VHH binders against Serine carboxypeptidase-like 19 (SCPL19). Designs and how they scored, part 20

Target 1, 268 residues: Serine carboxypeptidase-like 19 (SCPL19), of Arabidopsis thaliana (Mouse-ear cress) (q8vzu3)
Amino acid sequence: SLLVKSLPGFEGPLPFELETGYVSIGESGDVELFYYFVKSERNPENDPLMIWLTGGPGCSSICGLLFANGPLAFKGDEYNGTVPPLELTSFSWTKVANILYLEAPAGSGYSYAKTRRAFESSDTKQMHQIDQFLRSWFVKHPEFISNPFYVGGDSYSGKIVPGAVQQISLGNEKGLTPLINIQGYVLGNPVTDKNIETNYRVPFAHGMGLISDELFESLERSCGGKFFNVDPSNARCSNNLQAYDHCMSEIYSEHILLRNCKVDYVLA
Below, E stands for the ipSAE of ESMFold2; O stands for the ipSAE of OpenDDE; V2 stands for 0.75 times the mean of E and O plus 0.25 times the DockQ between their complexes.

## First folded at step 10 (VHH)

Design w1 (from u6 with R106Y; framework vhh_8h63_2; at its last look DockQ between E and O 0.04; V2 from the best seeds 0.00; counts 0 for: pae E 16.4 > 2, placed apart)
Fold by OpenDDE, look of step 10:
Structure w1 (fold): chain B 268 residues (1-268), chain A 124 residues (1-124)
Amino acid sequence: as target 1 above (268 residues)
Amino acid sequence: ELQLVESGGGLVQAGGSLTVSCAASGRTFDDYAMGWSRQAPGKERELVAGITWGGSTYYADTVKGRFTISRDNAKNTLYLQMNSLKPEDTAMYYCAAHIKYGLGWYTAEYYDYWGQGTQVTVSG
């Protein structure tokens, strides 16, 4: 592990404690998971400890640190070819909690696998890997074993976080050491049930005034409240959904205050 | 709503090649990032390849170097060319689509639309 005292783009020393490192997991240690650990700025010994899992899946939890609930953020939105400047955030959860930002699974951020086989992962496997990571991490950080522990995440982590909590709990029941003081979990804009969530897009759009009362009523009547994977033979429902799609075509579905812009991403 | 219909599956000998296609209808095809997933009996569905709106591609390690995903927006069609096929490639292959932007790594669960699938069987 490494104590990070300064960062490119941040003027002067960091005013909070940041530790980074790798934890080897798996029987053969063929997976190395990287983490960012920010101690609470209030009372590390007594404040909750949270592991944060950024969704994607496969996005680094550095995104949580820099873009969500961490103590740092980029200044401005434009890149000018130089090292982007960083600033302190006023809303950081690290003001009251210790946060462990985990890059998982292998392939996320600096986390990696030593073999191709070890690189292969699933949601279930990730849940187990998170538990393994935590058990190992706590051995090296015994001072945090007694802290109230939470699992947090956003987006796709909605599929991972509950399972990870369950895995941790089961591990505790099985007598795995150290006993993790798991208290619960926190989810932000999570993926949970895709069908339910997808279906709710229509009433949500209506509730937000993105579609008319007339269209909404027509959708409800014609589609019978099911707005996904509709029967193509139901022409009326299909047509109404097309109208809905037209209304939403220029709106970013993940954030309705943003324009729908196509973006290419290179995936590892 | 986007409709996806896969075709081109069949029986092929190990080492052979096969191209599966996915015809999209009902919505603008180029609004969607596309992918191919497969599911073998008793196994979980896995994403084998994906292609973004601008044509960036990604592949699972198991198929990298052997499979090629491509799209023709003018024809509203997605393709998966499969070379050097192995018995392990035997599965139901599904065309998938999503319209999410700015979100990271793609898995099968990330997609919003699915076809009925086309069966690919590779004999040893």
Scores: ipSAE 0.000, ipTM 0.178, lowest interface PAE 13.2, mean pLDDT 89
Fold by ESMFold2, look of step 10:
Structure w1 (fold): chain B 268 residues (1-268), chain A 124 residues (1-124)
Amino acid sequence: as target 1 above (268 residues)
Amino acid sequence: ELQLVESGGGLVQAGGSLTVSCAASGRTFDDYAMGWSRQAPGKERELVAGITWGGSTYYADTVKGRFTISRDNAKNTLYLQMNSLKPEDTAMYYCAAHIKYGLGWYTAEYYDYWGQGTQVTVSG
């Protein structure tokens, strides 16, 4: 895991605790699910813990963090040529709750699978994977085991959110450990701007050390800070985006160390 | 769920042009990365071109400068304009969709939905 102290577009160090990382799941550890974890600003030891799921296409758990209930927002709702600066919000749920923003299934955001079979997804598989994720995550975060726990998600999450609650409850009944103090679920409506989110992912990946300084600088120079709907005649931007997308699709890690992408990195 | 139906394949003389299209139904596909793959007899399937929901494109080296992928999200339709065709371009061309955001759209193994294909034959 990584304790994140600063983010692109936010002035100064973060005034809240942000952890990111991967949890390996599946029978052979062949799926890596990425998460963001924001501790409650009030009393993390006693406040509720929630896992937040974003179910809609084209947006992952960073949408919860940036557009729904997390502590940050862009200073604009629409893309106007550059990604606007980040600011704190006064209505964040993380003022009174610990929130775990999960990128699932594999292929969402920074989450990935090591094999084609592991990459294949269904609603039932996702529900089971969420339970696996949580049990593994709680092993690494035992201080949160007793907190009241909820599963939350946007309205696009459909049956995934209640189904995950059912899977957790069944796992508890069968004696899977750690026991999860499940209380129920919460559904909300998403608000998304795919262009702003898309443009932020590249600087975020750089800030996380997932891509090299050289690749990031090449992307900024050639693309002018716009990584969506690029001019097809801009070969340098297109080539750099292909390198970026390729590298991100093949990243594997031990939970402590992440592989950096290079400007000349290509699929073998 | 999402269904993909290709059309526009056929016989064409070397040096000629052809447009294949893919109609999507069931869901709007404006949130999907889309791609065209081809497979000739005895060859591995090759991702020929891809396009993200945001418009970023990918082309295999074998088709760069000759093929153009495009999408019309209002019509749920994907296109591949194929110019300067060569006999080596002869293959079944498949439309594909990738639901996942931001990753894997330039590699065939991450595509979730596939059409039945349309045959393109280029005569020398």
Scores: ipSAE 0.000, ipTM 0.202, lowest interface PAE 16.4, mean pLDDT 74
ESMFold2 (binder alone), look of step 10: mean pLDDT 79; pTM 0.803

Design w2 (from u6 with T107Y; framework vhh_8h63_2; at its last look DockQ between E and O 0.01; V2 from the best seeds 0.00; counts 0 for: pae E 17.1 > 2, placed apart)
Fold by OpenDDE, look of step 10:
Parts: sequence; C-alpha cells; structure tokens
Structure w2 (fold): chain B 268 residues (1-268), chain A 124 residues (1-124)
Amino acid sequence: as target 1 above (268 residues)
Amino acid sequence: ELQLVESGGGLVQAGGSLTVSCAASGRTFDDYAMGWSRQAPGKERELVAGITWGGSTYYADTVKGRFTISRDNAKNTLYLQMNSLKPEDTAMYYCAAHIKYGLGWRYAEYYDYWGQGTQVTVSG
C-alpha cells in the first residue's frame, strides 16, 4: 500500500488521507485488485466504511472518487490537453465516511490478472472476488473491522452490489474471518432489470412530459405496453417507437435534464 | 467572521506543564477543524496538533506523547495541554481553524483563521 500525499493537478498536499494498493485474490493470487482508500475526514475510527463499486462494468473506481462522491473533482468542463486541475469537493461523502474505491473486476483501472483465465469474469465471480478482497483488505486494516460497513455503487453495480452483500453475509455465516460488519448497501442510478428499465423509459418519458398523451396512447395500444425487443413485423409499434426516439433524440437518456451531447459528464 | 483568541501562555521550566486555550467566536465552532501551530524565532510556522470537527487528532512527531489537543464545542474553546515541556518548545503558539472542504487540518497552509498567538517560553 501507498500513502498518496499529492496528485498532479492538485496544488499542495492532499488535505485528506488517501491510500492506494493492491490486494491479491484467488488461491493462486492471479488477480490483483487495485483500490483507493480515502479515510473519513471526520472520525475514521467510528465513521462507516463503504466500499464503492463503479459500474460500467469495468469502469475505474477513480470515477467514483473524482466524479461521484469523493473529495476531488476536476476544475472546469473540458479537457484542454494539459494536466487537468483538481479541486476539493464540498459534497464529499468522505466528510463522514471512509470510502474504499475498488477497481473491479480485473481489467478495471489498474486491476489486472496474471493469466488469461484469471481475466475471465462474471457478475457472480465478481461478487466472490469482492468478498475475498474485503477479507484480505481487512486483515491488513484491522482497525476498520468494527466500523459499520456498507457496499455502495452506481450504474451497472446494481447487478453486483446486492450480490456482493449477500456473499459477504454468507461468508460471515460460514465463519469466514474477519467477520465483516455489513450493515447494508447503497445504489445510485443502478442497473437492475434491463428489460423492465428499458420498458419503463416510455411511460417515464410520458410522465415527464417528454412525449404527448397521444403518442403514449398509441404506443401502449400498438406495442401492448412492451416497448423493448419489439417485433419488427409490428409496424405500427415500430413506427410509434421511432416517433418516441425522435422526441427523445435531443435529450440525454441517462439524465433528462441534460442535452444529448457527445461528451458525457454524468456518472458512468 | 471567526475570531480566535489564544490565552494561557507564559514562562515555564523545562519538564513543566502548561495549557493554552483558544476561544472562538463569531461562527459555529463545531464546524471547524482546529489546530495549534507554533513559530519560533527564525523558524517556519509548524503545525503542532490538529483536531477534526469529529474529534480525530493529529500530532507532530516532536510533540507526540507530550501534547494533547482537545476541544469543547459547548464552550467554543480549543485546548492544548503541553506536558514535559522542552526549551525547543519555546514559540508563539497560534490557534487556527480550517473551514475548507475536506480536512486540511494536517497541513498548516490549509487553515484559514488564526489567532494572534500566545507566547510559550520554556527555560532550560
């Protein structure tokens, strides 16, 4: 592990404690998971500990640190080809929580596997790996074992976080050590069921006034309330969905208050 | 805005003890990380101890085990108990408050409010 005292783009020493390191997981240690650990700026000894899992999948957890709930953010809106300046955030969760930003699975950020086989991952495998990571991490950080522990994540992590919590809980029940003081989990804009979510885009758009009552009624009638994986032979439904797409074309689908632009500044 | 007033400084013999205090006014005390810095003649100001708004503490290596920083939010007062004082502890001691994002309370340069200081002199 390494204590990071400074970062490019940030003037002066970091005003918070940042630790980075690798944890080997797997029986053969074929997977090395990289992490960023930011201690609570209030009371690390008593404040909750959260592992944060950035979605994607495969996005670096640095995105969580810099774009979500961490203590740093880039200044400005656009990259100009130089080292981007960093600033402290006022909304950092690290003000009241210890946050462990995990880059998982292997291939995310600086996390890697030593063999091709080890690079192979699945959601289920990732859940296990997270548990393994935590068990190992806690051994090296025993002072945090008693802290209330949470699993957090966003986006695709909606597929991972609940399972990870379950895996941790099961591990505890099986007597794995150290016992993890798991309390719950937090999800931001999570992926859950893609079909349900995709289907709900249409009624959501209508609810938000992004499409007309007439179009919505036509969609419901022609598509039978199923707006995903539509049979192309249903021309009426397809046409109505095209109209829907047209209405939404200038709107960022992930955040309807934003324009649909090439550059996405929203959380991945 | 935030006013800091140090007190309690004085002359003490080596090996002695002294407690300096800092009274804060003008803002909610518990919103700030607080610290004690000291500056000896001809030397740079250095952070001696810091305490977060949540009560976590930091000490410079030179004072670990000898100094204790504490705060009473109800009284809006910061304390520094100094034991086993040494001549090299002689300095002007300043109370400081950190209000910026995060906690730069481990670094003197991130403190925003300072008192006028109280002189601590340790005779050998």
Scores: ipSAE 0.005, ipTM 0.226, lowest interface PAE 12.7, mean pLDDT 91
Fold by ESMFold2, look of step 10:
Structure w2 (fold): chain B 268 residues (1-268), chain A 124 residues (1-124)
Amino acid sequence: as target 1 above (268 residues)
Amino acid sequence: ELQLVESGGGLVQAGGSLTVSCAASGRTFDDYAMGWSRQAPGKERELVAGITWGGSTYYADTVKGRFTISRDNAKNTLYLQMNSLKPEDTAMYYCAAHIKYGLGWRYAEYYDYWGQGTQVTVSG
């Protein structure tokens, strides 16, 4: 593994902690999966941990890091066939969560296999490899074993994300170690308008303990489980989303301690 | 503003082949993932193929093995080679563009720029 202090295209040292590395998995260690790990800017020791799975052919996990929920984005739209310029985003999930960006399956980005058999892929194989990757990664990062854990990914990774959660849960039940503190999953479009991004951020915030069960139930009921493309005439949904937005803005501003948002607090 | 103009549509017999093209202008073509969507009367648009700036491809199951997407970055042109055409392939075919590093290039609703379309009609 490597602690990265600078990146091509970004001026100066990184103001966040970035680690990269490989984890060997598969039969006889014949698959090498590359990852990027960004520690939470708030409280990495206690904040949630997520593995983010990028789908789609030809796009490595750095697309998740740079264009989904990570701390970096393109600096403008200028590109001349070389390393694109990078800047910090104003809003990033890594301000309040630790995120692993996994390059899978083998052949994605820097991840590779040593044999043709090891390159063969299926949804089921990917799900098992993610579980195997995580168990090995946690051995090397024991300080994160107790953090609340989530599997996330874009809509391209549809079955893979929930299937990985199931494999992790089954692995825990079978006694695989370290036990992973799995809480659930998040599906989002990492390149979306604000509405689709908000839709997945609400269940994510609930799963991370950033909003109360009461506020989440109120949002889900009033908005019909769709927090994007909201009908302005739906006053309950609109009011609940305003309360959610206000609470989340306080969390970004108050980095020290997380407080649970309650419906009565934010609606009153 | 990126502008997209399709051409090459027409009438073809079932089992035949046709190539449609899309010329891009107004911005650097290399900065976009590109795609082809189709819409038949009374149906929703369907993304049938996509290609990243680096050449990685996507195909809908309904066209996989029959259609080939390609791009010529020097000529700012996107192509769709359609083989073994069926009457159900009859549709207006639209060229579309999505940001270079965007992850939504496999979903039609996340494409930002669209052409006017070219009609493909498969008879028999």
Scores: ipSAE 0.000, ipTM 0.114, lowest interface PAE 17.1, mean pLDDT 73
ESMFold2 (binder alone), look of step 10: mean pLDDT 80; pTM 0.814

Design w3 (from u6 with G54E; framework vhh_8h63_2; at its last fold request DockQ between E and O 0.31; V2 from the best seeds 0.00; counts 0 for: pae E 4.1 > 2)
Fold by ESMFold2, fold request of step 14:
Structure w3 (fold): chain B 268 residues (1-268), chain A 124 residues (1-124)
Amino acid sequence: as target 1 above (268 residues)
Amino acid sequence: ELQLVESGGGLVQAGGSLTVSCAASGRTFDDYAMGWSRQAPGKERELVAGITWEGSTYYADTVKGRFTISRDNAKNTLYLQMNSLKPEDTAMYYCAAHIKYGLGWRTAEYYDYWGQGTQVTVSG
């Protein structure tokens, strides 16, 4: 894990505690799940702990951190050919809660698998992996074991969120340790039009230099300028959105030397 | 553990051709994407070509139309055929493998395994 003290686009040191890292899961450590962890600004020792799950392509856990309930937002209301910097939000849930932003399954954001079989996923497998992730994460963060724990996510994550709660409860019953103090789940977010914000965020990331010209051009061509509700049969658009999501996740990890992504999933 | 060994570099006149090879061992060749990167003195490493198991290819603009990447699963070997070579193609050429399923294969930064490199020098 890595304690992040500064971010590109944000002036000065972060006024909140941000940790990033990987947790290895699976029988031989063949899946690496990436996370962001923001401690509560109020009282991290006693405030609730929540894992926040995002489900849509092109806007994974980094979007929770940057655009939903986390402490940062892009400055400005309009993209005009320049890239606005980051600013603090006035309505962050992390003012009163500790939040883990998990990139799952493998292929979301910076999360990956070391074999093709480990990469293949289903909703049920994802729910089990979230439980495995949490047990391992709590081993490394025992100070949070007693905090009231919740699973949250946006409405696109609606099936995964309740399912993860059930997997955690079943794991406790089976005697998996550490026991997780699961209290329930929270579904939804304060953003009323996720689709418009998702479409705005991709051209904005390109304007900031966070993704390469090549990746952005591939996204525009393959997705037709629409980066939400992607046609499931459009593999080029889906792959390009996955690369975009991974590229955005890399920006917030100091253990990786960051530069504009050169990833291009466009196939002839 | 995957091991990559390049060969076939050398001195070539401008306008000439050269093929470099990469022998892979320690892992099934067909489970991952592979590529060739190059690094000239004072410059960043550049992914010049990549190829997936399914045969999809990538070429950097600087080499498109002149270089051809291919793979031979029976020999566990990756090839880069370089035609119409220019002095600016002079570099150490590295074979690389990308096994992180879910991450992009068209950028050198995501490749996990690297060979020691083979020198290609183009004089003219």
Scores: ipSAE 0.150, ipTM 0.549, lowest interface PAE 4.1, mean pLDDT 75
Fold by OpenDDE, fold request of step 14:
Structure w3 (fold): chain B 268 residues (1-268), chain A 124 residues (1-124)
Amino acid sequence: as target 1 above (268 residues)
Amino acid sequence: ELQLVESGGGLVQAGGSLTVSCAASGRTFDDYAMGWSRQAPGKERELVAGITWEGSTYYADTVKGRFTISRDNAKNTLYLQMNSLKPEDTAMYYCAAHIKYGLGWRTAEYYDYWGQGTQVTVSG
């Protein structure tokens, strides 16, 4: 592990404690998972510990740190080919929590595998790897074993986080050490069931007043409540969906409260 | 242990072409991401080109369109075809390798194995 005192783009020393490192996982140690650990700026000894799992899957945890809930962000929105400047964020969760930003699975950020087999991953495998990572990490950081522990994530990590929590809990029940003080999990705009979520876009739009009662009722009747993978032969449903699309054409569908820009605000 | 041996360097006139090769031995060649770096006198070593085990390639901006990196797994050999050579291309060219699946080829820091280099000199 390494204590990071400065970063390119940030003027002066970092005003928070940042540790980076690798944890070797797997029976043969064939996977090296990289992490960023930011200690709580309030009380590291008593504040919760959260492992943050960035979605994608496979997105770097640096994105979680810089674009989600971390203490740093880029100044400005445009890249000019040089090292972008960094600034402190006012909304950082690290103000009240220790956050472990994990790059997983191998292939995410700086995480890598030493064999082709180890490089292969799945959601289920990732859940197990997270548990392995944590238990190994805690051995090296025993001072945090007693901290209330949470698993957090966004976007696709909605598929991973609950399973990871379950795996951690099962590990505890099986007597794996150290016992992880798991309290729960936090999800931001999580992926769960994509079909259900996609289908809910219509009633959501209606609930938000983006489409009329009349259009919504027509959609429900003509589409039978299914608004994804619609049969093209159902002309009524198709036409109503077209009307829906028209209503939503200037709305940022990923976040209706944000401006409709070509650049996506949401990490998948 | 993986061993890398470069060959094919020499003197070439500006505008000319040259192919350097790297022979690998000791382990399964196809497991490694490979790269070419070069170091000119008084300059830092720079990654010129990289190729992953999957065949994905990278080129530095200074050589894009002129250099081609390729590999022959059956021969355990890495190649760098250099066309339209310039005096600025004069350098010691090093073959490099790593077996870190997921990191790709984008920086010389990823590479753990290096050859002794082959000298390429381009006269103006």
Scores: ipSAE 0.673, ipTM 0.861, lowest interface PAE 0.4, mean pLDDT 94
ESMFold2, look of step 10: ipSAE 0.095; ipTM 0.499
ESMFold2 (binder alone), look of step 10: mean pLDDT 79; pTM 0.803
OpenDDE, look of step 10: ipSAE 0.000; ipTM 0.269
ESMFold2, look of step 11: ipSAE 0.000; ipTM 0.095
ESMFold2 (binder alone), look of step 11: mean pLDDT 80; pTM 0.806
OpenDDE, look of step 11: ipSAE 0.005; ipTM 0.203
ESMFold2, fold request of step 14: ipSAE 0.000, 0.000; ipTM 0.137, 0.159
ESMFold2 (binder alone), fold request of step 14: mean pLDDT 80, 80, 79; pTM 0.806, 0.807, 0.801
OpenDDE, fold request of step 14: ipSAE 0.006, 0.007; ipTM 0.227, 0.216

Design w4 (from u6 with L103F; framework vhh_8h63_2; at its last look DockQ between E and O 0.02; V2 from the best seeds 0.00; counts 0 for: pae O 10.6 > 2, unsure alone 64.8 < 65, placed apart)
Fold by OpenDDE, look of step 10:
Structure w4 (fold): chain B 268 residues (1-268), chain A 124 residues (1-124)
Amino acid sequence: as target 1 above (268 residues)
Amino acid sequence: ELQLVESGGGLVQAGGSLTVSCAASGRTFDDYAMGWSRQAPGKERELVAGITWGGSTYYADTVKGRFTISRDNAKNTLYLQMNSLKPEDTAMYYCAAHIKYGFGWRTAEYYDYWGQGTQVTVSG
């Protein structure tokens, strides 16, 4: 592990404690998970400890640190070819909590696998890896074992966080050491049940004034409240859904205040 | 509603080639990032390849160098060219689609729409 005292783009020493490092997981140590650990700025000994899992999946939890609830953010929105400047955030959760930003699974951020097989990941595997990571991490950080522990995440982590909590709990029950003082979990804009969420897009659109009352009523009647995987033979419902799609075509579905602009990503 | 229909599956000898296709209908095809997943009996469904709106591709390590994913937006069709097929490639192959932004498209759970699948069997 490394104590980070300064960062490119930040003027002067960091006013908070930042530790980074790798934890080897798996029986053969074929996976190395990288983490950012920010100690609470209030009382690290008594404040909660949270592991933060950025969604994607595959997005580095550095995004949590820099774009969500961490103590740092980029100054400005434009990149000019030089090192982006950083500033302190006023809303950082690290003001009252210790936060462990984990890059998982392998391939996320600086986390990596030593073999091709170990690089293969699934949601279930990630849940187990998180538990393994934590057990190992706590051994090296025994001072935090007694802190109330939470699992946090956003976006796709909605699929991971509850399972990770369950895995941790099961590990505790099985007598794995150290016993993790798991208290609960926190989710932001999570992916949960895809069908329920997809179905709710229609009433949400209506609630936000993106579709008319007339269209919404027609959708409800024709589709019977089910707006996904509809029967193609239900022409009325299909037509109404086409109208809905037309209304939503220029709107970013993940953030309705933004224009629908397609972006390509290349993943490792 | 986006509908996906796979075709082109069949029996092929090891070392052979096969192209599966996915016809999309109901919604604008180019609004979706697409992928191919496969599921063998007793195994979990796995993403084998993905392609974004602009044509960026992803491949699972098990198929990298052998499989090629492509799309024709004018024809609302997704393709998977499979070369150097192995018995281990035997599976039901599913076409999948999503319109979400982010990095989740390399996992099967990220996709919102699925076809019925087409069976690919590779004999040893």
Scores: ipSAE 0.006, ipTM 0.181, lowest interface PAE 10.6, mean pLDDT 89
Fold by ESMFold2, look of step 10:
Structure w4 (fold): chain B 268 residues (1-268), chain A 124 residues (1-124)
Amino acid sequence: as target 1 above (268 residues)
Amino acid sequence: ELQLVESGGGLVQAGGSLTVSCAASGRTFDDYAMGWSRQAPGKERELVAGITWGGSTYYADTVKGRFTISRDNAKNTLYLQMNSLKPEDTAMYYCAAHIKYGFGWRTAEYYDYWGQGTQVTVSG
């Protein structure tokens, strides 16, 4: 592990503690998971500890650090050939919590595997790997074993977060050590109105290149720009939304990684 | 133990073509991403081309459209076809293997095994 004193794009020394490192997991240490750890600015010894998981294709957990609840943000929202300036954010959760940002599975950010089989992932494998990561991380950070512990993530990691909590709880019941003082989980949601979010997701998917121009144009024409609470008698809109849902499910089912990561900056 | 041996370097005239090869031995390399880096005197090592085990390729902007990387997994051999060569392409060319899955096959610092290099000199 490495205690980081400065970062490219941020002027001067960091006014918070940042640790980065790898934890080896698997029977032969064939997966190396990278993490960022930010201690609470208030009382790291007693404040809660959270692991923050960011899901979705092509994104790393640094998205949680920079775009969700961490202490830094880029001034711009696009990489354009030069590292943009980093600035402090006034709404960081790390003002009152210790947060561990995990890059999982292998292939996310700087996390990697040493074999092709170890690189291939599934939701259940990822959930088990998060539990393995935490047990090993706590061995190296025993001062945090007693802190109240939470699993958190954005809406893209929705299935992984509860699954990880289940694996941690099962591990505790089986007597795996160190015991993890798990208190609960938190899922972030960038909007309070699911209708607005749902209506935004279709043009967002098109803008990201996840659906074709012809599918998007068919959706707009048949649905009149409204993709929620559709009239059940509107067969064209319903059929086009089924095609959209099928397309999106195939993308996630194949676990296709994207090179251009686009994320929402969200706070729960 | 994976060993990488480059060959095919030499002197070429500007605008000419040259193919360099890299033979892998001691282990098959068909599970690895492979790459070519170059280093001119006094300059940093530059990854000019990479290719995954599945055939996806990467090229540095300085060589795009002029260089072609390919691999023959049956022969355990990596190739770099260099066309329209410029004096600025003069460098020692190194073959490299990247055994980490997930990232870094487009970045020279993350390659794990290296050859001894073959000299390419382009005169003007």
Scores: ipSAE 0.006, ipTM 0.335, lowest interface PAE 9.8, mean pLDDT 73
ESMFold2 (binder alone), look of step 10: mean pLDDT 79; pTM 0.796

